VH-VL binders against Laminin subunit gamma-1 (lamc1). Designs and how they scored, part 14

Target 1, 169 residues: Laminin subunit gamma-1 (lamc1), of Danio rerio (Zebrafish) (Brachydanio rerio) (q1lvf0r505to673)
Amino acid sequence: RDDEGWKGKQRDDSSVPVQWSPSSGEISLISEDYFPIYFVAPDKFLHNQLLSYGQNLTLNFRIQRHDARLSAEDVVLEGSGLRVAVPLIAQGNSYPGEETQTFVFRLHDTTDYPWRPTIKHADFQKLLYNLTSIMIRGTYSAQSAGYLDNVSLVTARRGPGTPARWVEK
Short names: E, the ipSAE of ESMFold2; O, the ipSAE of OpenDDE; V2, 0.75 times the mean of E and O plus 0.25 times the DockQ between their complexes.

## First folded at step 5 (VH-VL; framework fv_tislelizumab)

Design d2 (from c02 with heavy chain S31D, light chain N31D; at its last look DockQ between E and O 0.53; V2 from the best seeds 0.00; counts 0 for: pae E 6.6 > 2)
Fold by OpenDDE, look of step 5:
Structure d2 (fold): chain C 169 residues (1-169), chain A 118 residues (1-118), chain B 107 residues (1-107)
Amino acid sequence: as target 1 above (169 residues)
Amino acid sequence: QVQLQESGPGLVKPSETLSLTCTVSGFSLTDYYVHWIRQPPGKGLEWIGYIYYSGSTNYNPSLKSRVTISKDTSKNQVSLKLSSVTAADTAVYYCARLDFWSGYFDYWGQGTTVTVSS
Amino acid sequence: DIVMTQSPDSLAVSLGERATINCKSSQSVSDDVAWYQQKPGQPPKLLINYASDRESGVPDRFSGSGYGTDFTLTISSLQAEDVAVYYCQQYYSTPLTFGQGTKLEIK
């Protein structure tokens, strides 16, 4: 099941149950107000994700209503004591709507992909090396649901050579 | 024109219940949330809480045990009750409209002064 | 609760000069910060939302900046009508919280 391990969380760290639709395969969250509820990625997306540097995080997403207010923290990455985030429309993505869309986020510190706050190249890699959280904002308006499906974190193949060693903070 | 107006008794005795009403116009309570905020004399602003479209409520934890917010959508009114008041509850009480999309307040009532005194 | 701390508590600035008010949050609040102006006997008036977006009708001399934990309200050229108490507010999470206020006066 796609909902295996996915959890819901508010910004105050309170837990929210994630709903699963067997017919559509989507997981969903519903909010009574504008305060966002986040999908929290399961363990399989976390830990050493250094090979995802420069690769894409992709997800299918739709909202119940067409009206949505985006935030600076619609997609959030945490690791090595660092936190970066982007709006859902970052990196050329479209506004969410009632129809399922694919959203793509490149995991890179380049200025063309402005994860905020801006962090150093080395720190972005450290974040991915010890990735502890991926959060995807599920709700964007009051009395409204968001639907998530088909989340993928692309990883590159490791080439020959000695892997770089990182110091955990 | 968007308007909010607080009303209620300006004097409440200690241990009694403060009761205020916010009457709104220019918008519907089915479209916007109305919050309560208070300001003690010469002090800053304290968020009290609000009522959701569903009728459920969200209160400041510091006041949760004493606060009740309700609404009458047909009358365009939101009510605040604060029980077991003390002198610390003396303040100007505001109702304010929350922006449709975010947690900032774009319109405020003029405020009503409530004094807790014997 | 997220604590919003303003600095200074009071500020005196000459007419035409720059006024700067700072607001620090106890934890990151992204850009979910609003600034309000309050004059005596009046409710707060919204000036800035999303840390840096001016509300309609607000003079250009008002500007907001910041992201995360440090935020600033700037009045580039203080006018007499700008005398007021200013508040920052976070709406990142509940409970909604305000700074303690900064009293701005003319020097």
Scores: ipSAE 0.727, ipTM 0.895, lowest interface PAE 0.9, mean pLDDT 93
Fold by ESMFold2, look of step 5:
Structure d2 (fold): chain C 169 residues (1-169), chain A 118 residues (1-118), chain B 107 residues (1-107)
Amino acid sequence: as target 1 above (169 residues)
Amino acid sequence: QVQLQESGPGLVKPSETLSLTCTVSGFSLTDYYVHWIRQPPGKGLEWIGYIYYSGSTNYNPSLKSRVTISKDTSKNQVSLKLSSVTAADTAVYYCARLDFWSGYFDYWGQGTTVTVSS
Amino acid sequence: DIVMTQSPDSLAVSLGERATINCKSSQSVSDDVAWYQQKPGQPPKLLINYASDRESGVPDRFSGSGYGTDFTLTISSLQAEDVAVYYCQQYYSTPLTFGQGTKLEIK
């Protein structure tokens, strides 16, 4: 299928191509340097997402190698001029490996292993009110590959069931 | 054991091109990047840049117009050229290995002193 | 460019006492900070990566902390061999930048 509007970016905002695999249905990022490359979510996950406050961001992820050096900023949210981040292992998630795993991040300022920096309840809500970026780190070394699918942003509204690959609200 | 060693002329005339080579052993240039960093006498450290596996480069903007970094993987060598040198380019020049996972330098060469004078 | 500013520029500490060196970045660099020790005539030696992770073979009296913009290197009990210049470095983005250095001496 296709990348469904996902982009790849480095921290300096430079663009990196996202690869798509028709056989696995995954998108991937492949690095040539140590700088993290992030999957950047398309507009359908952004803007006013206040109804997702206290709900989950979920994703399926694996890396080419089973050992990874994580950072404090593996998943990054930006909105209303605010920025928060967590490592992939935050909130009870396991280390990523070569087998696809589901990662779950609660969109709340009070969680086990909270988003950093610490912000007020109102500010987290403000962040989600005008969500401008969701970034998921895809690469973890100079020769790293990361594979992403089934990204879902859960809302407080009615839903038909389990999130599907590249789920919309 | 991982080793890096810089080599090249210690004296370079103003306006000429400084040319240095970093020879590595104990690891492959297909697995690790090598960066160039310099240190003027009694001063701090300045990152110069490196070359990607693809042959593309990443240079400090302050030096970009005068810097060329190249590699020869079969000889385990990374080379630095700095054109149009002045006295401000007098420094100890280091090559250093980038950590496999991140952007810090786990192994450094001993450094080579380059003096720019007429 | 991300500017790394160390403080103090120099300090003198008695043997066995604690030395503290600060490094402040001009913008958030998360925990992408390394610390190096450099003795005269030698290359820098990596002490700490990711702000707080001690490299193998580095004595446990060396520790680092910080996140975002404010970082600290601490030597809990100064030894004579710790006389050196110490540098912080960010690797959050290029150009990679170093602090100006902090010269540590025995008082």
Scores: ipSAE 0.054, ipTM 0.648, lowest interface PAE 6.6, mean pLDDT 86
ESMFold2 (binder alone), look of step 5: mean pLDDT 92; pTM 0.936

Design d3 (from c02 with heavy chain S102E, light chain N31D; at its last look DockQ between E and O 0.48; V2 from the best seeds 0.00; counts 0 for: pae E 7.5 > 2)
Fold by ESMFold2, look of step 5:
Structure d3 (fold): chain C 169 residues (1-169), chain A 118 residues (1-118), chain B 107 residues (1-107)
Amino acid sequence: as target 1 above (169 residues)
Amino acid sequence: QVQLQESGPGLVKPSETLSLTCTVSGFSLTSYYVHWIRQPPGKGLEWIGYIYYSGSTNYNPSLKSRVTISKDTSKNQVSLKLSSVTAADTAVYYCARLDFWEGYFDYWGQGTTVTVSS
Amino acid sequence: DIVMTQSPDSLAVSLGERATINCKSSQSVSDDVAWYQQKPGQPPKLLINYASDRESGVPDRFSGSGYGTDFTLTISSLQAEDVAVYYCQQYYSTPLTFGQGTKLEIK
């Protein structure tokens, strides 16, 4: 319905307003230059997310332009003083295009096309135990837009007390 | 085909305003950004700043209080003003082209030498 | 501000030998690094973008590598025309910053 607590930031930590599209139900970031702007996840996705270790972070994403160059740091996780990142095409994902695609990232230190830098099993768990930031790169060129929808952080079921699955826009 | 040319007075008195113009040809200022960079004698390169397509500016924090960059797309010109100059502002001043898709400078002007002296 | 530190400040290499110039950033800049060559009285000339991609018209003896904080420019077989000052530059974020330069001389 609105930005749902998502924020936009540049690499220098300056704020950029996230836009809402009532017609598509997407949030978007619009750039005027080549410097990337990131979607920054709200608190719902942060703090103790250890139950998501070995599970998926999923998102729906599209961009306005075809000729964008991806980076090694298109999705960034920070927690417990640790930082890991991957490009959008990691783990078998296709290049983004003008049509919405689903991107899936397993939250595990051992995956096809792993998170960088490589960290130990226990350190990835520590990162998720005190998750302080999830950033998803939204812009890939000047005068371009990126559109994000349906962000979901899957949790492992823990028996009788099953956590609710999150689907956020 | 792509050319950038700096122009302006080579000698400026202390405390006055330095004013330079970059005239471009072979490309449009609606498609490319022009940045200002300077190089003091015998020293390295210092980025000054640029103006966005929209008219917003981005300046090196070390110079922000004294610098103004403007553009005139109909004249293919980007201008630099630096106020309250001192001898420390003596340098070769370059304008350089940056593509919207890139962050590095593929074409540079020849540079214009500015000396701040009485 | 992201500080780019080059080493060495000056380098003397015999003709036909390999020259290596390092650039280290104060924080990760991914592969958003360019290398420039500047000869006396001339503006800088772009050699390498994205840490390793040679610009059109640059001889294949020039190569770049690196990711994160550590970057290298290599000239595999030094030629007389390669005498210049070389600069690295990050374009990860503003303010854009350059290394202090490395003077390359013939031994």
Scores: ipSAE 0.028, ipTM 0.644, lowest interface PAE 7.5, mean pLDDT 85
Fold by OpenDDE, look of step 5:
Structure d3 (fold): chain C 169 residues (1-169), chain A 118 residues (1-118), chain B 107 residues (1-107)
Amino acid sequence: as target 1 above (169 residues)
Amino acid sequence: QVQLQESGPGLVKPSETLSLTCTVSGFSLTSYYVHWIRQPPGKGLEWIGYIYYSGSTNYNPSLKSRVTISKDTSKNQVSLKLSSVTAADTAVYYCARLDFWEGYFDYWGQGTTVTVSS
Amino acid sequence: DIVMTQSPDSLAVSLGERATINCKSSQSVSDDVAWYQQKPGQPPKLLINYASDRESGVPDRFSGSGYGTDFTLTISSLQAEDVAVYYCQQYYSTPLTFGQGTKLEIK
């Protein structure tokens, strides 16, 4: 199931149940107010994701209502004591709507992909090397739901070189 | 013209319930959130809570056990009740319109002073 | 709760000079920070939202900056009408919290 391991969380760390629709395959979150509720990625997306550096995080997403209110932290990555985030419309993505769209986020520290706060490339790699959290904002308006599906974290093949070692902080 | 106006008794005895009303105009309670915020004399601002469109409420945990916020959309009124008041509840009480994703309390009432005294 | 700490508690600045007020959050609040101006006997007035966006009608001399935990309100050239108490506020999560306020006076 697509909802396997996915959880819901508010910014105050309170848990919110994730709903699953067998017919559509989507998982959903519903908010009664403006405060966002986040989808929290399961363990299979986490840990050493260094090979995802420069690759894409992709997701299918739609909202129940068209009056979306975006934030600086619609997609959030945490690892090695670091935290970076982007709005959902970052990197050329469109505003979410009632129809399912594919959103693409390149996991790179370049200025063309302005994850905030800005961190050095070494730190971005460190973050991915010990990725502890991926959060995707599910709700963007009051009294409305968001629907997530087909989340993918692209990984590159490991080259013949010696893998880098990082110190966890 | 957007307006908010707080009203209620300015004096409340200890252990009694403070009751205030916020009357709004120029906008609908079905489109905006109205929050309650208070300010003790000479001190800063403390958020009390608000009521959802659905009627659900969100309160400051520090006041949750004593606070009740309700609304009458047909009357354009939001109510605040604070039970078991003490001198610490003496403050200017404001209602304010909030648009979170505009990032602001854009309109405030003038505030109403409530003094808790025997 | 997210604690918002302003600094200084009070400051005096000469007319025409720069006034700088800082606000630090106990944890990251992204850019979900607002600044308010409050004059005696009046409710707070919104100046800045999203840390750096100036509210309509607010003079250009007011500016906000910051992201994460450190935020700054700057008045580039202090005017007499700017005498007030200023508050930062986070709306990142509940409970909504304000800084303790900074009293700005003319030197």
Scores: ipSAE 0.632, ipTM 0.871, lowest interface PAE 1.1, mean pLDDT 92
ESMFold2 (binder alone), look of step 5: mean pLDDT 92; pTM 0.939

Design d4 (from c24 with heavy chain S31D V50Y, light chain N31D; at its last look DockQ between E and O 0.53; V2 from the best seeds 0.00; counts 0 for: pae E 8.3 > 2)
Fold by OpenDDE, look of step 5:
Structure d4 (fold): chain C 169 residues (1-169), chain A 118 residues (1-118), chain B 107 residues (1-107)
Amino acid sequence: as target 1 above (169 residues)
Amino acid sequence: QVQLQESGPGLVKPSETLSLTCTVSGFSLTDYYVHWIRQPPGKGLEWIGYIYYSGSTNYNPSLKSRVTISKDTSKNQVSLKLSSVTAADTAVYYCARLDFWSGEFDYWGQGTTVTVSS
Amino acid sequence: DIVMTQSPDSLAVSLGERATINCKSSQSVSDDVAWYQQKPGQPPKLLINYASDRESGVPDRFSGSGYGTDFTLTISSLQAEDVAVYYCQQYYSSPRTFGQGTKLEIK
């Protein structure tokens, strides 16, 4: 099941139950306010994700209502004591709507993909090496739901050589 | 043009209920959030709460037990009730429109002064 | 609640000079910060959204910057009509909270 391990969380770290629809395969969150509730990725997306550097995080997403208020923290990555985020419309993505869309986010520190705050490439890799959290904003308006499906974190094949070792602070 | 206007009694006795009305024009209450914010004399701003499109409400936890916000869409009116008032509730009360797309409070009423006094 | 602290509480700046007002949040609020201008006897007027986006009709001399916990409102060349109290506000999480205000006067 796609909902296995997914949690819901508010910005105050309060837990929110995630709903699953067997018919659509989507997981959903419903907000009583337009303050965001986030989908929290399960463990299989976390830990050493260094090979995802330069690769894409993809997800299918739709909202119940068309009035979506975006934020700088619609997709959030945390690791090695670092935190970076982007709006849902970052990197050429369109505004969410009532129809399912695919959203794509490149995990790279380049200025063309402005994860904020800006961090050094070494720190971005360090973040991915010890990835502790992926949060995807599920709700964008009051008294409405967001629906998430088909989340994928692309990983590259490991090339020859000795991988760099990172130490957490 | 967008307008909001607060109205109600300017004087309320302690322990009574403050009741204000915000009359809006130039927009529909079905399309925008309307918030209440107050400002004690010479002090800063305190957010009170707002009413959703659906009619559901969200309040500042510090006032939640005493606050009720409602609306009559057909009359373009949003109401604020604050029960068990004390001198600490003396303030200029504003209603403000929240533009969901463009920002926070883009239009404000002129405010109405409410004094709590025996 | 997230506490917004402005500095300074009051500021006197000469006409044509730069005015800088700072706002610090007790925790990160991303860029979910608004700035308001309030003149005597008037309600607050929205100047800046999302920390750095000027509201329509706001003069170019007003600018906002910042992300996380430190935010700044700058008036590049102070005009007489800019005399007012300025407030920062976070809408990162409920309840919405405002800074205590900065009174800006002409020196």
Scores: ipSAE 0.753, ipTM 0.900, lowest interface PAE 0.8, mean pLDDT 93
Fold by ESMFold2, look of step 5:
Structure d4 (fold): chain C 169 residues (1-169), chain A 118 residues (1-118), chain B 107 residues (1-107)
Amino acid sequence: as target 1 above (169 residues)
Amino acid sequence: QVQLQESGPGLVKPSETLSLTCTVSGFSLTDYYVHWIRQPPGKGLEWIGYIYYSGSTNYNPSLKSRVTISKDTSKNQVSLKLSSVTAADTAVYYCARLDFWSGEFDYWGQGTTVTVSS
Amino acid sequence: DIVMTQSPDSLAVSLGERATINCKSSQSVSDDVAWYQQKPGQPPKLLINYASDRESGVPDRFSGSGYGTDFTLTISSLQAEDVAVYYCQQYYSSPRTFGQGTKLEIK
């Protein structure tokens, strides 16, 4: 019933309050200007996530207004001193709308609409080995809100011959 | 037709407060933000800041301690005050409309020259 | 603050020839870079947004490129009306900052 440790930040690292909705189970960020505000993932999504290489980061997201303006860096990963990003519509995702949609981002250096900058396979794996930040842009216009829910980071654990998956909110 | 017009005294004495007004027409201050930007003689552009619809402000840290931006929606005006001016504040002062689609300044005023001198 | 450094500070190019202006940021700004043209006695005019997107009404001879820290404005065939000072600007992070300007002249 809380924000599960999610934080709100601008690109200059200044803090912005994250709101929690008990009725919907969503967290939200509210904008007053054009500078993006990001949802910053808590520790449970971070550190050694190498087993998620080639797997999906998924999230449910909606916006308050149709007049969203996307950027090249709507989803940002940082780790091992490396940083990559994609726009929200990368990899076949639809434009966000007022109804909740599921967004899927494959954690691989060579995908359709790849992470930028382009980095080598080994470097993407190094990034995930010591993942220090996942940022999901929450605000897309000057006077609107973005709503995030159901973030999951899929892992490929070696079990009895079949990789396991996990989902976190 | 979208128009922005800066006005105010062209000469300001050192240590006094510079006060400028941007009057807008052809759009509503409830739909667009207006920013202040200045340009010292023969030099580049420096973003000053703007005021949110809520009344809170966003200022360039280099000027934050001396700048106040306010607006009066009923008069279609955005005002700039810069306190404790010195010769370094001599510049052309522009107001500009931020287009929310592009995130950039699509319309600018003609600028007003302010000279700080005794 | 993110520093935008332009090069050269001034250049002279013959009519009909190619002009190239560079802009380097002190840290990555992705493609959140705009280019402005300022003719003498006029306010700046937006030419390019998102590093490479021409604004409506801007002639095709103007093009922009770049991502991260290195950006370029190119005028493919200089015309007399292009004599101006050109500024790059980042809007990746507050405060918005401009390059120092590049004065373009006819040789």
Scores: ipSAE 0.015, ipTM 0.595, lowest interface PAE 8.3, mean pLDDT 85
ESMFold2 (binder alone), look of step 5: mean pLDDT 90; pTM 0.899

## First folded at step 7 (VH-VL; framework fv_tislelizumab)

Design e1 (from d2 with heavy chain S102Y; at its last look DockQ between E and O 0.70; V2 from the best seeds 0.00; counts 0 for: pae E 6.1 > 2, grease 19.3 > 18.9)
Fold by ESMFold2, look of step 7:
Structure e1 (fold): chain C 169 residues (1-169), chain A 118 residues (1-118), chain B 107 residues (1-107)
Amino acid sequence: as target 1 above (169 residues)
Amino acid sequence: QVQLQESGPGLVKPSETLSLTCTVSGFSLTDYYVHWIRQPPGKGLEWIGYIYYSGSTNYNPSLKSRVTISKDTSKNQVSLKLSSVTAADTAVYYCARLDFWYGYFDYWGQGTTVTVSS
Amino acid sequence: DIVMTQSPDSLAVSLGERATINCKSSQSVSDDVAWYQQKPGQPPKLLINYASDRESGVPDRFSGSGYGTDFTLTISSLQAEDVAVYYCQQYYSTPLTFGQGTKLEIK
């Protein structure tokens, strides 16, 4: 629902139009060439997200053509001058296809959660403390589309019966 | 069998327009892109550009003002025009296929030598 | 533009010995690097894609490695037919750019 304000960007930071479907609730990116285009998350997902450390980033995604080559950098996080990335199939996720799949990525630095490059606990926490970018690769081949929906960034709950603390600044 | 073949004149006078054609077989131009790359004598490789399925183009900024790439899917051809040529444009010109699923050049033509000389 | 810088420019290696060619990019290109072999009078031939994935039909003695900015092509046991110029290429973003080439010769 909160996918308004999403942008499309290539690796050189050039802008690409994001399409929106009110009937399906999906946003999409359509490639002209083989170079990847990324969905770039709006500000509501950024800044101090330290309460998401050890929690999940969840998204629904599908592509027009399966058997596309995934990359080491399908999901990219940047913050505090640090950058980590992971392929879509990391952490037990299924290979994307034409049917929408749910992808879950734990925001943690242990060996079981292969964010690359490997960074220390403290650095992963610093990254989330000043999160400046979340990018999700949307295209995997020429003349094809990727479709994104239901992105959520889970936060730890604070105390019994209260909503998770949201970092205000 | 995937094949690409460049054709065009070997000699071009300075200030004129260089025109080359890449004829392809074994694949469809609706499914794969063909790029132009050149190599001056004894030097390295320089990417020139290509044309999208939409008709838009992506050119090396260093050549953008002088380059026109077009395609004719019915003839299995991709064409290159380079205007206002100088001796610096003397090179072997290649057409190469960009893999539809992967962004590198898996098949190359044999190349055609173009000399710019009065 | 992303600059790809190869080292050395020229390399002489004895038959059966290991040859190592390095390529450094001016910014991170992830693993979007290909290696090509070019013999005189011939077009380039793709050897390695995605920094380390050997193309079909390429002998096992060729291997690639690297991520980010530093990439290596290794020939584990040099054969006479491996005499050529080798190029790295990034396909992370346009304009696509190639290294300046490394000429490999038999010592």
Scores: ipSAE 0.113, ipTM 0.679, lowest interface PAE 6.1, mean pLDDT 85
Fold by OpenDDE, look of step 7:
Structure e1 (fold): chain C 169 residues (1-169), chain A 118 residues (1-118), chain B 107 residues (1-107)
Amino acid sequence: as target 1 above (169 residues)
Amino acid sequence: QVQLQESGPGLVKPSETLSLTCTVSGFSLTDYYVHWIRQPPGKGLEWIGYIYYSGSTNYNPSLKSRVTISKDTSKNQVSLKLSSVTAADTAVYYCARLDFWYGYFDYWGQGTTVTVSS
Amino acid sequence: DIVMTQSPDSLAVSLGERATINCKSSQSVSDDVAWYQQKPGQPPKLLINYASDRESGVPDRFSGSGYGTDFTLTISSLQAEDVAVYYCQQYYSTPLTFGQGTKLEIK
């Protein structure tokens, strides 16, 4: 499924190998402690994702243990020198559990959505236009795995809108 | 009642190895990590490191070459060894509890003073 | 390493007045910040976790705020027993690091 190209990464930017399960199609990460390990999205999710503005990032996710501790940075977007993040339960999502759930995140700067820090809509579009990183926290407790599957970045159809004028420097 | 207690020699000669033991009670080392932190006289706090459940270790890079942390889960003990000590290693040494889900320390030992002197 | 820098190094505040201690991180640490109180001859005592959550038993006059790189510990009405050295700590990533401490005294 959507397992090719995914990497693992810690907050100190150290690389962690991602495990793949042929039977379930899931990719997984395991942590020794609180410090999270992130799934890093492959190149096909990156670059000019301006048409994803206002659309959804969706993913299937489950954890090995039910006792997860969430953070302000469970889903992280980076682009054009900007960084925004949300907890996994943001935007009405439920707490992760041992059963696979679908998580949905709208890629929008509206204050009703807790992307932090808050940035202007123009900057959010700039971030998506030059999207360099999508990170999804994979681990939420010590000696426990997280399992990711079916990640999708919805892209709107091209319309009569004005193309972005900014590029990465 | 959660308790941590540091023990070991209060005086170590330069170039020798500092050895301390942290004995815990009121909780299990299978549920919490124990870290070592030190505080030179009149100065701030320096994190030394800890040992994972697996037995692997995580040390402060500034001390990594000299630090060894081990544990005996059956005795509820975590040990610290710091080799090649100098006067700069004189400090109060603390062991502190860290939850598997957090990175802050909710319980601390009273600390043990270690002086490096000839 | 993430450097935590507190300001000021020392602070004198009158009884009943507000005390404010700041902590700045060299890079974003989200809300993974704790505050400790240390009195002479004692180990640090946890006051605040996740930048703004008071630990159980901590008086309401203590509060924490901040996100990213700028954090603040506030004592709304200073009491005599609040005289101590205060430390911020980040647990965003290892190595875990502390601020250099702020000595709070009564004016």
Scores: ipSAE 0.603, ipTM 0.869, lowest interface PAE 1.1, mean pLDDT 93
ESMFold2 (binder alone), look of step 7: mean pLDDT 91; pTM 0.932

